# VH-VL binders against q9zuu9r114to356, part 5

Target 1, 243 residues: q9zuu9r114to356
Amino acid sequence: IAWKDLTVTMKGKRKYSDKVVKSSNGYAFPGTMTVIMGPAKSGKSTLLRALAGRLPPSAKMYGEVFVNGSKSHMPYGSYGFVERETQLIGSLTVREFLYYSALLQLPGFLFQKRSVVEDAIQAMSLSDYANKLIGGHCYMKGLRSGERRRVSIARELVMRPHILFIDEPLYHLDSVSALLMMVTLKKLASMGCTLVFTIYQSSTEVFGLFDRICLLSNGNTLFFGETLACLQHFSNAGFPCPI
Short names: E, the ipSAE of ESMFold2; O, the ipSAE of OpenDDE; V2, 0.75 times the mean of E and O plus 0.25 times the DockQ between their complexes.

## First folded at step 4 (VH-VL)

Design n24 (framework fv_nisevokitug)
Fold by ESMFold2-Fast, scan of step 4:
Structure n24 (fold): chain C 243 residues (1-243), chain A 121 residues (1-121), chain B 108 residues (1-108)
Amino acid sequence: as target 1 above (243 residues)
Amino acid sequence: QVQLVQSGAEVKKPGSSVKVSCKASGGTFSSYAISWVRQAPGQGLEWMGGIIPIFGTANYAQKFQGRVTITADESTSTAYMELSSLRSEDTAVYYCARVYDFWSGYAFDIWGQGTLVTVSS
Amino acid sequence: SYELTQPPSVSVAPGQTARITCGANNIGSKSVHWYQQKAGQAPVLVVSYDSDRPSGIPERISGSNSGNTATLTISRVEAGDEADYYCQVWDSSSNHWVFGTGTKVTVL
C-alpha cells in the first residue's frame, strides 16, 4: 500500500474544520511492519483510518491511496482493522469467542472454521489461554490486558487479511506484555501479513523491530522512511533517533 | 540526567539586542524541541517561541514576531534566543525548556535555570 | 486568541485539599500540563497530559480535565506545596503554546 499527498479534515459540530493530517506520503510493503509514531493528537489514528477506508462520515479525505500498483477504492471492511479499545464477550472462553466470530463471518464447512480459529490462536500466542474465560467486568476475573489485546487481534486474523491495521497495539499494556506483543506481530509480518499500526512511544528493543517509520507531529510528517535510515539520519546529524 | 544550562545575567540599554544561550549538559540534545519562555518580575509565564534543532525549524509567538530569532547549533548542542529593539518592558527572566520527546505528549519536562535580562538606561 | 484563566490565589490549611482550576472553552479536548514554580526557581513539571505524574511527583498531586475546566488537585497539603502553579496547552489553531495566568497557593 502507498499513499500520496493524503490530507484529512475533521468537522466539528460548530462548523469549524481542522486539517488533522497534512499532505502525508508513505509506503508499506508486504510482510513488513510500518509504524505511525507520534504524540497524542498528532493525527496517527486519523491517518491509520484514512488508509483503511474507515474515516467517520464527518471527515473528508484528499489525495491518493494505491494498492498493488493501482489507484483503488478501499471500501469499509476490505482489510483487517483493530480498534484501540475492543468490546469482548466476557462470558465466553477465548476459543468460543473466536469460533462464534468465525461461524458468523466465514462461509464454508465447520472443519474450516475450526482450523482458522486454531491458526489465529497459535499466531497470537494464545494457546495457554484458549479455554480461559475472557472476563472484563469488575465482578468477573479473566484475562489480563495483554491477553485481551491479543484476542482482539486474533479476531481479525480469522478473516485472513493481507493487510492488518492496528490502532495502538500496546495500549494499556505493561512493558513485558508490550514486548511480547511486538515480537508476536513481527512473527506475523514475517509470515506475509502487511502490518500498519500506530504507537505513542516505544523502547529501544521495540523500535528495532520496525521496518518503516512515519513520524507525525500536529498532522505534519517529520520523517518517513526505513527504521535504519531514520537511525542513520539522526546519527549522521550527531543525534540519536527519537525513541 | 540531561540539564539545560543558560548563559549569565545581562544588562542592556534600550534599543539594543540580547542573545541568550541554552546548552544541553550531561546528555543528548537530540530529538527534542527547545522552547523559550519569559517571566517579567512578579508576572506569569509567557511563551516566546521554539525550535526543533535537528531540522532548524523555528516557530514564534505573534507578540514577538519580528523581534525574536531562535536558532540552534547542533555542533555545540546549544540553542539561542535573540531579542532585538529592547524596551524596559523586556526586563524579565528568560527560560529555555526542553519539549520532551515526540512520544510523551510534548510536556516541558526539563527547564534551564533562567537568565535575568535587565533593560535600563 | 485562546486564553487559560486561573484564580489568582488559593489559600489552604496543612492537611486539607487545594483545587486549582484552569478554564477555557472546550479545554477538555486538549492535553493540559501543570507546572509548579517556587520562589526564585525555574518551573517544574508536576502533571503532564491531564493526569499523568512524572517520576518523583507525589501521588497527592493529581489532575483532571473535562468540558471547559481542567483541575489540579493537591491532597493532604504540606508546607512544601506552597508555590505558583501554571496550566499549559498547545493551541493547534494558532500553532502556539499557551500558559495559564497562574495561581499562587499559600499554605496557611
Scores: ipSAE 0.000, ipTM 0.392, lowest interface PAE 18.0, mean pLDDT 77

Design t11 (framework fv_tiragolumab; at its last look DockQ between E and O 0.76; V2 from the best seeds 0.00; counts 0 for: pae E 5.8 > 2)
Fold by ESMFold2, look of step 5:
Structure t11 (fold): chain C 243 residues (1-243), chain A 126 residues (1-126), chain B 113 residues (1-113)
Amino acid sequence: as target 1 above (243 residues)
Amino acid sequence: EVQLQQSGPGLVKPSQTLSLTCAISGDSVSSNSAAWNWIRQSPSRGLEWLGKTYYRSKWYNDYAVSVKGRITINPDTSKNQFSLQLNSVTPEDTAVFYCARETYDFWSGYSYFDYWGQGTLVTVSS
Amino acid sequence: DIVMTQSPDSLAVSLGERATINCKSSQSVLYSSNNKNYLAWYQQKPGQPPNLLIYWASTRESGVPDRFSGSGSGTDFTLTISSLQAEDVAVYYCQQYYSSPLTFGPGTKVEIK
């Protein structure tokens, strides 16, 4: 996936539009992790949605988005999008939830759906939780935030997306859970999935796992490039990398 | 190099149980990259898929509706083989039986049969 | 169940000439999410098991000569032997692996004129 001169504006109550993303350029290579990093209101979620074709009706997009060198839009099931907050069904086990998701999303492949679910469980490090109830609503004992987040990603993985867009995968995770999430995502990328996700901040250990970084501030792209080039860029200017 | 070697009797009396075994070399019956199938071929029906066994966190079986209730496919990890048992056979079950490896790919799922056993003609006398 | 049909039932072709076998499925075997046709072709010579020739409708298995090619999408598929050789005398089967149960075509016998 690549984008060129990508600008997104939001329609307000007045006729004046405010640019949320301003002439952004970037790309994500197959099988890599590309992170969109920035503070609140930097435009990172808007950029993520623009790349996935998920902008709300109130938003206008200008510029170009390319998939495999083509301006074609992604067909259903070829990509996944994981929202910051995802509805899970607490009365189901992890395995049941993923199985019913596979039944709804994968027509015609009945016997394949069991294999699809088992692979998603393994890929998202959920083997120890597969037969546990998701819970979390009716004072039921359930999964913690990190496990719930991995279940939401596993649900999208059921469709076998080549590109996975994740809005804040580390949201509300402690440092140990965040590291597990990133190690898990790095392994998923090594299997051939292209990952594009947003984060607010990064520890040194997590930062080293990214392949490419898009740094945003107030809608402007401050840097886009390889992780090592990012460190060199800010070190050369005497400016520490934003965290 | 994956090889499938079949064994089992070629003659079975009606109402009895047909039993065949397929020994695997060059791969594991518990491989998460494969599924292990039985397929039969008769002049009246051509090639007919009967069922499979595979391991994904646990063992699963899928059977064709036409033989469901009569068929059992069992893996044996210690001998690296899998078996077919077909109960209550009739002369209509006379066929050449093949075992076959079905490939699995994370992106595409279970697919086609890339390796086949040599075939075993099983005759059910009426 | 997805019913697979083939035409013709048998085919006689002169050595070095083109042989064309058609396969039709009762439902599409194209999965739009991965844009793959879940269709394979097999060759079966007398006294031998089927051998895989082509998978994903058009991808040739390793060791299969270049004269074998597959084409088509959705419900209509074709196996082509561009220059028939004596060793190509066999029965050819198409097979769908889109949904359970896995089903095969009835076969097309290819002979030398």
Scores: ipSAE 0.255, ipTM 0.668, lowest interface PAE 4.6, mean pLDDT 80
Fold by ESMFold2-Fast, scan of step 4:
Structure t11 (fold): chain C 243 residues (1-243), chain A 126 residues (1-126), chain B 113 residues (1-113)
Amino acid sequence: as target 1 above (243 residues)
Amino acid sequence: EVQLQQSGPGLVKPSQTLSLTCAISGDSVSSNSAAWNWIRQSPSRGLEWLGKTYYRSKWYNDYAVSVKGRITINPDTSKNQFSLQLNSVTPEDTAVFYCARETYDFWSGYSYFDYWGQGTLVTVSS
Amino acid sequence: DIVMTQSPDSLAVSLGERATINCKSSQSVLYSSNNKNYLAWYQQKPGQPPNLLIYWASTRESGVPDRFSGSGSGTDFTLTISSLQAEDVAVYYCQQYYSSPLTFGPGTKVEIK
């Protein structure tokens, strides 16, 4: 995937139209992790949604997005997209939830449905939780936030998307859980997926796992390029790297 | 380097059971990245897929509807091989039988046949 | 079942000339979520098993000469041999792996003129 001069504007009921993302240029490759990083309201979630074709009706997008050399927008559902907050069914086990996802979304004889579910469980390090209730309901035995976040990602993996967009995979995770999540996603990307996700900020260890960084502030791109180049860019400018 | 070596009788009488074995080297029959297939080839039917066996936490089989009910494909982990049994054979089952490895990838699922056995001509006649 | 057809049934081509083989599927073998065509091409010489040439419609198998190329998407696919060599005399088969049962084309025999 690649984008050129991508601008997104948003309109509210009584608010003026403004540019939330301003002339963004970038790319992401199969087998790699590309991260959109920035503080709250930097435009990172909006850019992610623009690339995934999931902007709200009130938004307008300008510029071009290319997938596999084509300017065509992919049909809805061709990409995997994981919301920052996803609705899970607490009365189902992890395996049951993923199996129902497979039943509803996968074509009949294409891909063994049970094999896909087991692979998604293993890929997201959920084997020990596969038979546990998702929970999160009053007094129900439930998964912690880290496990719930991995279940949300596993749900999208069932469709075997060639591009997976994740909004804030580290949201509300402690440093150990965040590192596990990033190692898991790095391994997932190495299996052939193009991963694009947003994060607020990262530790040095987590930062080192990224292939490319897009740094946003108030809709503006401060940097786009490889992780090592990002470190050199900020060192040369006399500013600390935003990790 | 993966190799598939076939063995079994070349002549089977009508109504009997056809039995063939495919020995695997360079890979494990219980590999999570492969499925093990039987395919036959005849002048009348061309190349015809018969079925497969594969391991994903437990063993599974998929069979072509044309032979379902008289076909069994079984793995043997201790010998690193898998076998074909085809019951109630008729002269129409006369064919060259091949075993083949099918690749499996999380992002793509089951796919193409990258390694084939040498082939076994099985003639069904009295 | 997905039915595979090939044209022509047989093809005679002079050494060094281009050979083109067509394959059609009765249903699309393109999976939109991963954008892959579940289509492979095999070469079979007398007395030998089929040998993989092309997978995912256009990806050349390791060790296969670069004169072999695959193209197409959805239902219409082509195998091209840019400059026919003597060792390319064989029967060529297309195969879909989109849906069970797995199915093959009837084959195209390539011979030297």
Scores: ipSAE 0.249, ipTM 0.675, lowest interface PAE 3.6, mean pLDDT 84
Fold by OpenDDE, look of step 7:
Structure t11 (fold): chain C 243 residues (1-243), chain A 126 residues (1-126), chain B 113 residues (1-113)
Amino acid sequence: as target 1 above (243 residues)
Amino acid sequence: EVQLQQSGPGLVKPSQTLSLTCAISGDSVSSNSAAWNWIRQSPSRGLEWLGKTYYRSKWYNDYAVSVKGRITINPDTSKNQFSLQLNSVTPEDTAVFYCARETYDFWSGYSYFDYWGQGTLVTVSS
Amino acid sequence: DIVMTQSPDSLAVSLGERATINCKSSQSVLYSSNNKNYLAWYQQKPGQPPNLLIYWASTRESGVPDRFSGSGSGTDFTLTISSLQAEDVAVYYCQQYYSSPLTFGPGTKVEIK
C-alpha cells in the first residue's frame, strides 16, 4: 500500500482548520509493520481510516492511495480494520465468537471456517483462551484488556486479510501486554500480513519492532521512513526522537 | 517426498463395515498445513469426496452428507496414519477408495490434493 | 453443493495437436478477497490415482509439462494441452475446493485420434 499527497478534511473537527491530514506520503511493504505515530488529535486515526477507505461521509480525501500499484478499492475481505473500541460478545468463548464471525463474514469458505478460526486464534496467541468466555461488564470473569484486543484483531483475521489496519492496538495496555501485542503482530507480519496501525506512544522496546514509522503532528508528517532512520533523523537535527 | 500407502480388504459383505488405512510418510498426520482426505471413485458416481480429518490445535473431522452417519475418519498419530470406516455398506458403496493429502496454508486455506494413495478397490458383495 | 460439469465427455485429438477441455462450476469459485480461483485439474491414467496438474486454475504443479495450461475464472475454466503427446492419454478432472463438499467434474477422456 502507498499513499501520495493524502489530505483529509473534516468539517467541524478543528476550530481553525478543517484539514486533519495534510499532504501525507508513505507506503507499507507486504509483511511489514508500519506505524502511524502521533499525539492526540495528530490525525493518525484519520490517516489510517483514509488508507483503509473507512473515512466518514463527512470527510473529504484528496490525494491517492495505491494498493499493489493500482488505484483500486480494496475488495471486501482483502483488508481488515480494527477499531480502537470494538464490541465483543461476552457470552461467547473466544472460539465461538470467532466462529460466529467467520460464519457471518465468510460466505465462500464454508469448508474452511474451523481452520480459519483456529489459525486466527493461534496467530493472535489466544490458544490458551480459546475456550474462555470473553466476558464483559456484566461478567465477573472475562478476558483482560490485552486478550480482548487480540480477540478483536483475531476477528478480522478470519477473513485472512493481506492488509490489516489497527487503530491503537496498544490502547489501555500495560507495558507487558503491549509488548506481547507487538510481538504477536510482528509474527503476523512475518507470515506475510501487512500491518498498518496507530499508536500514541511506545516504549523503546516496542519501537524497535516497527519497520517503518509515520510520525504525525497536527496533521503534518514530520517523518516517514525506516525506524532506525527516524532515530538518526532526529539525532542529526539535534532533537531527541519524539518517542 | 510424501507418500500415502493404503491397506485394507477389498471385499466387504453388505451391512458390514468397510475399513481402510492410509499410512503417511514424509509428512505428519497432525500437520497444520494439511488435511487428510478419503475420496472414492465409481463409474456411476465419479470422484466423490467422502471426508477428511485434520489437526488445528485440535482434531477436526468433516464428512460428506452422502455418507454422514456411516463414516468415521480417525487419525493415528502413533502410527502416522489415518483410517476410514464406513458402516452398513451396500453394493452402491462399491468403488475405488483413495486417501489423499489436501494442502493448507494460512492465507489461502484448504486447497488441492497433491498426494494420493494408490487406491483400493472395495467391492461390496454377498 | 457446487456442481462441476465438463465438456466434452470424450475428446480425440491427433498427436501434436491442441486439446481443449472445458469445466464449468454451478457457482463461482473465485474468491473476491484474494482474487483466486479455487479450482484444480487432475490427470488420471488407468489403474492410477488422479495426478494433480493445475491448481488455482492456472498454476502448474511442479513437474507438469509446459504444454499443460489452465485458464478461466469464476465459473468457466479450460485445460489446454498445447501439443498432445502419447503419454497424455487419460481422463482429466476438474475439482473445486471453494466450498464444502469438495466436488469433481465427471471427467473428460482424452484419446489419440
Scores: ipSAE 0.459, ipTM 0.787, lowest interface PAE 1.5, mean pLDDT 91
ESMFold2 (binder alone), look of step 5: mean pLDDT 94; pTM 0.956
OpenDDE, look of step 5: ipSAE 0.431; ipTM 0.788
ESMFold2, look of step 7: ipSAE 0.125; ipTM 0.604
ESMFold2 (binder alone), look of step 7: mean pLDDT 94; pTM 0.956

Design t14 (framework fv_tiragolumab; at its last look DockQ between E and O 0.36; V2 from the best seeds 0.00; counts 0 for: pae E 10.5 > 2)
Fold by ESMFold2, look of step 5:
Structure t14 (fold): chain C 243 residues (1-243), chain A 124 residues (1-124), chain B 113 residues (1-113)
Amino acid sequence: as target 1 above (243 residues)
Amino acid sequence: EVQLQQSGPGLVKPSQTLSLTCAISGDSVSSNSAAWNWIRQSPSRGLEWLGKTYYRSKWYNDYAVSVKGRITINPDTSKNQFSLQLNSVTPEDTAVFYCARSYDFWSGEYFDYWGQGTLVTVSS
Amino acid sequence: DIVMTQSPDSLAVSLGERATINCKSSQSVLYSSNNKNYLAWYQQKPGQPPNLLIYWASTRESGVPDRFSGSGSGTDFTLTISSLQAEDVAVYYCQQYYSSPLTFGPGTKVEIK
């Protein structure tokens, strides 16, 4: 996937069109992790949605998005998109939730759907939790937030997407859970899934796992490049690289 | 480098059980990213997938409908191998049998490593 | 079951010339949600197991010479050997992995003329 001169405008509280993303350029190579970093109101979630073709009706996109060298918006079903907050069904086990998601979403036979569920469980390191209830049910204990986040991602993996867009995969995770999530996502990318996700903030350990960084501030792309180049860029300017 | 080494008898009498073993080196039979398959080849049927075993939080088996009810594929983690048992064989089961590894994540079931093959003849 | 057919059954090609092998599936093996064709090609020499050449219809396996290429989509696929070498004498099989049971084509024997 690549984008060039990508600009997104949205209707704000005033009658003016607000430019949320301003002439952004970038790319993501197959099987890599590309992160969009920035503070609140930097445009990171808007850029993510623009790349996925999921902008709200109030938004306008200008510029070009290329997928496998073709100019096109991504159709539904050709990619995975994980929202920041995802509702799970607490009365189901992890395996049951993923199985019914596969049954409702995939074409093909039940035999094939069984395989994709097990692959998603393995990819998200959910093997020990597969037969546990998701929880949140009255008088029933459930999965912790890190495990629930993995289930949310695994649900999208059932569709076997080429590209997976994740809005804030580390949101509300403690430092140990965040590191484990990123290690899991790095492994997933090495298996052939192209990952593009947003990060509000990052530890030094997590930062080292990213392949490419798109740094946004107020809709402007401050940096795009490989992780080492990002560190060198800000170090040469006399400022530490933002986390 | 992954290597698959097959063993087992090359002659089996009709109505008996065909038993073959595939030893794995360079990978684990319990690998989370692999599936372990049996495939046979004969002039009349060509290449025919028989089934697989794989570990994803627990052990799973998938068998071809053509041999379902007669086939069992068992892993052995202590010996790092997996086996084929085919019951009630007939001369129609005469074939070269191969074990093979597949990339089974995301259902990518092409076979990148194969055993050397074992000719099994079903004859009295 | 997805039936795989291949043509021709046998092919004789002069050294250095192009060899073309066709494979046809009874159902599409293109999965629209990931836009991948679930098709592989194998080479089998006498006394040897099959050897993977191509997967996802057009992706060469590591160590496979550039003269081998795969093309096609949906139900019609082609394996091309751009400049046949003596070591390419073998039987070539296509295989679908779109649905169970996994099925193979009947093979195409390639010989030097």
Scores: ipSAE 0.005, ipTM 0.507, lowest interface PAE 10.5, mean pLDDT 78
Fold by OpenDDE, look of step 5:
Structure t14 (fold): chain C 243 residues (1-243), chain A 124 residues (1-124), chain B 113 residues (1-113)
Amino acid sequence: as target 1 above (243 residues)
Amino acid sequence: EVQLQQSGPGLVKPSQTLSLTCAISGDSVSSNSAAWNWIRQSPSRGLEWLGKTYYRSKWYNDYAVSVKGRITINPDTSKNQFSLQLNSVTPEDTAVFYCARSYDFWSGEYFDYWGQGTLVTVSS
Amino acid sequence: DIVMTQSPDSLAVSLGERATINCKSSQSVLYSSNNKNYLAWYQQKPGQPPNLLIYWASTRESGVPDRFSGSGSGTDFTLTISSLQAEDVAVYYCQQYYSSPLTFGPGTKVEIK
């Protein structure tokens, strides 16, 4: 995926400007992890949505997004998008939930979807939780935030997407859970899935797992490139990398 | 090194049940990354995948439609082996049967290790 | 089901010469997510089980001689033996593992001319 001179305007989002993303350029290679990083209201979520073709109707996008060199829209099932907050069914086990999702999203008989579900569970390191209730609002014991987030990602993996967009996968995760998430996603990427996700900030250890970084501030792209290049970029300028 | 050793009778009468066993060494039947398959080979049908058993926090079985309803693949964790049962056999089921290891979709469901093969003849 | 076909049915090649076997799938076995071809090649000698030669269409299994190579993508694949050796006399099979059920080609018999 690649984007060129991408500008997104949205009325009412900014006090002084309707531009949420300003002339952003970047790309993500297959099987790699590209992170869109920035502070609150930097436009990172908007950029992610723009790349995924999921901007709200009130938004207007300028520029171009290319998938495999084409301007064509990504067909259904070719990509996944994981919202920052996702609804899970607490009364179901992780496996049941994913089967249910597969049943709704994939054609064919349930037994034909077994391998898809199990692959998703394995990919997101949820094997130990496959038979556990997801839990939630009315349930005393359920999955922790990190596991819940991984379940949300697993739900998208049942479609075996080419590209996976994830909005803030580390949201409300502790350092250990965050690292586990990134290691899990790194493995997923190594299997060939292209990952593009947003984060507010990360530890140095987590940062090192990224292949490329798009640094946003107030809609402006401060940096785009390889992770190591980012560190060098700011170091050469006499500033610490804003991670 | 992974080894698969097959055992079972080579002659079965029509309408009876074909039974074979595959003993695993160098790996576990309950491996979370492997699947354990049965494949048969005949001049008329060539190489034909029959089904597999695999463990992913629980046991699963996938069977080919061609033998579904007649086939059962069971793991035995105590002996680290898995078996094949094919019911109501006919002369058309005559073939060389192989057990083989494969992996999941992401790792590739190709067969890297095979049993030695067992010729099973269905004849009265 | 994905149907696999091979050509030719049999091939006679002189020692030291190139042998080429073709395999075709009725549907693409290229997975878009990882850009891998879910195709394997096997060698089978009389009285033995199939032996894995190539997986992911072009990756040689450990211990497989360099003279064996796999190529192709999508629906058309080729196994090449650059210099046929006496021990290469066998039947060669392609196999797709893109979707269940797993299916094999009918095989190509390679003999010495």
Scores: ipSAE 0.563, ipTM 0.847, lowest interface PAE 1.2, mean pLDDT 93
Fold by ESMFold2-Fast, scan of step 4:
Structure t14 (fold): chain C 243 residues (1-243), chain A 124 residues (1-124), chain B 113 residues (1-113)
Amino acid sequence: as target 1 above (243 residues)
Amino acid sequence: EVQLQQSGPGLVKPSQTLSLTCAISGDSVSSNSAAWNWIRQSPSRGLEWLGKTYYRSKWYNDYAVSVKGRITINPDTSKNQFSLQLNSVTPEDTAVFYCARSYDFWSGEYFDYWGQGTLVTVSS
Amino acid sequence: DIVMTQSPDSLAVSLGERATINCKSSQSVLYSSNNKNYLAWYQQKPGQPPNLLIYWASTRESGVPDRFSGSGSGTDFTLTISSLQAEDVAVYYCQQYYSSPLTFGPGTKVEIK
């Protein structure tokens, strides 16, 4: 995926458009992790939704998005998108939840659908949790936030998307859970999935796992490129990288 | 490099059980991204997939409906191999049998490595 | 079951000329959500197991010469050998992996004219 001069405007209570994302340029390669990073209200979620074709009707987008060399307008069906907060069915086990998702959406016979569910479970490091109740509703104790987020991502994986967009995969995770999530996503990318996701801020250890970074502030791109280049760019300018 | 080496008898009498083994090198039979298949080839039926075994937190088996009920495919993790057992054979089961690996992480059940093949004749 | 058919049954082509083999599935093997065709092509020479040439309808397996190419979508697929070499004499099979049971075509024999 690649984008050129991508600008997104939003309308609020005032009867005019505010530019939320200003002339963004970038790309993400198959099998890599590209991160959109920045403080609250930097435009990172809006940029992610623009790339995934999930902007609200009140938004206008200018510029171009390309997938595999083809110009793509408001793409649908080929991409997975994981919201920051996802609703799960607490009365089902992880395997049952993923199986029903696959059963409704995938072609083929029952045992083939079982295979794709097992693949998603393995990809997201959910093997130890596969037979546990998801829980978390009606006073039902169940999976913790890290495991629940892995289940949400696994649900999208049963559809075998080429590109997966994730809004804040580390949101409300402690530092250990966040690192484990990033290691899991790194492995998923190495299996051929193109990952694009947003992060508010990152530790040095987590930052080192990213292939590319798009650093946003107030809708403006402060940097786009390889992670090491970002550190060298700000160091050469006499400042530390603002991550 | 992944290699599959087959062994087993080439002649089986009607009504008896056919037993073949496939030894794996260069990969683990319990690999989470692979499945281990048996396929046969005959002039009358062409290439025919029989079934597979695979590990995803526990062992699973899937079998073609045409042989379901008389086929068993089992892994042996200690020897890094898997086997085929086909019961109540008839002359119509005469075929060249192949073991094969499928890469199935993204539901891509195409066969990237094959054993050398074993001709099994069902006759007295 | 998805039934696979191939045409022609046999094909004689001169060295250096183009060979085309057709494969048809009784049902679409295109999965709309990932836009992939669940189809593979194999080459089998006498006394050898089938050898993978193409997967996902058009992706060439590592080590396979670039004269081999796959095309098509849905129910109609083609394997093309752009410039036939002597070593390409073989039987070619298509295989679908969209739905269980996995099924193969009956094969197309390619010979030198």
Scores: ipSAE 0.072, ipTM 0.609, lowest interface PAE 5.9, mean pLDDT 82
ESMFold2 (binder alone), look of step 5: mean pLDDT 94; pTM 0.961

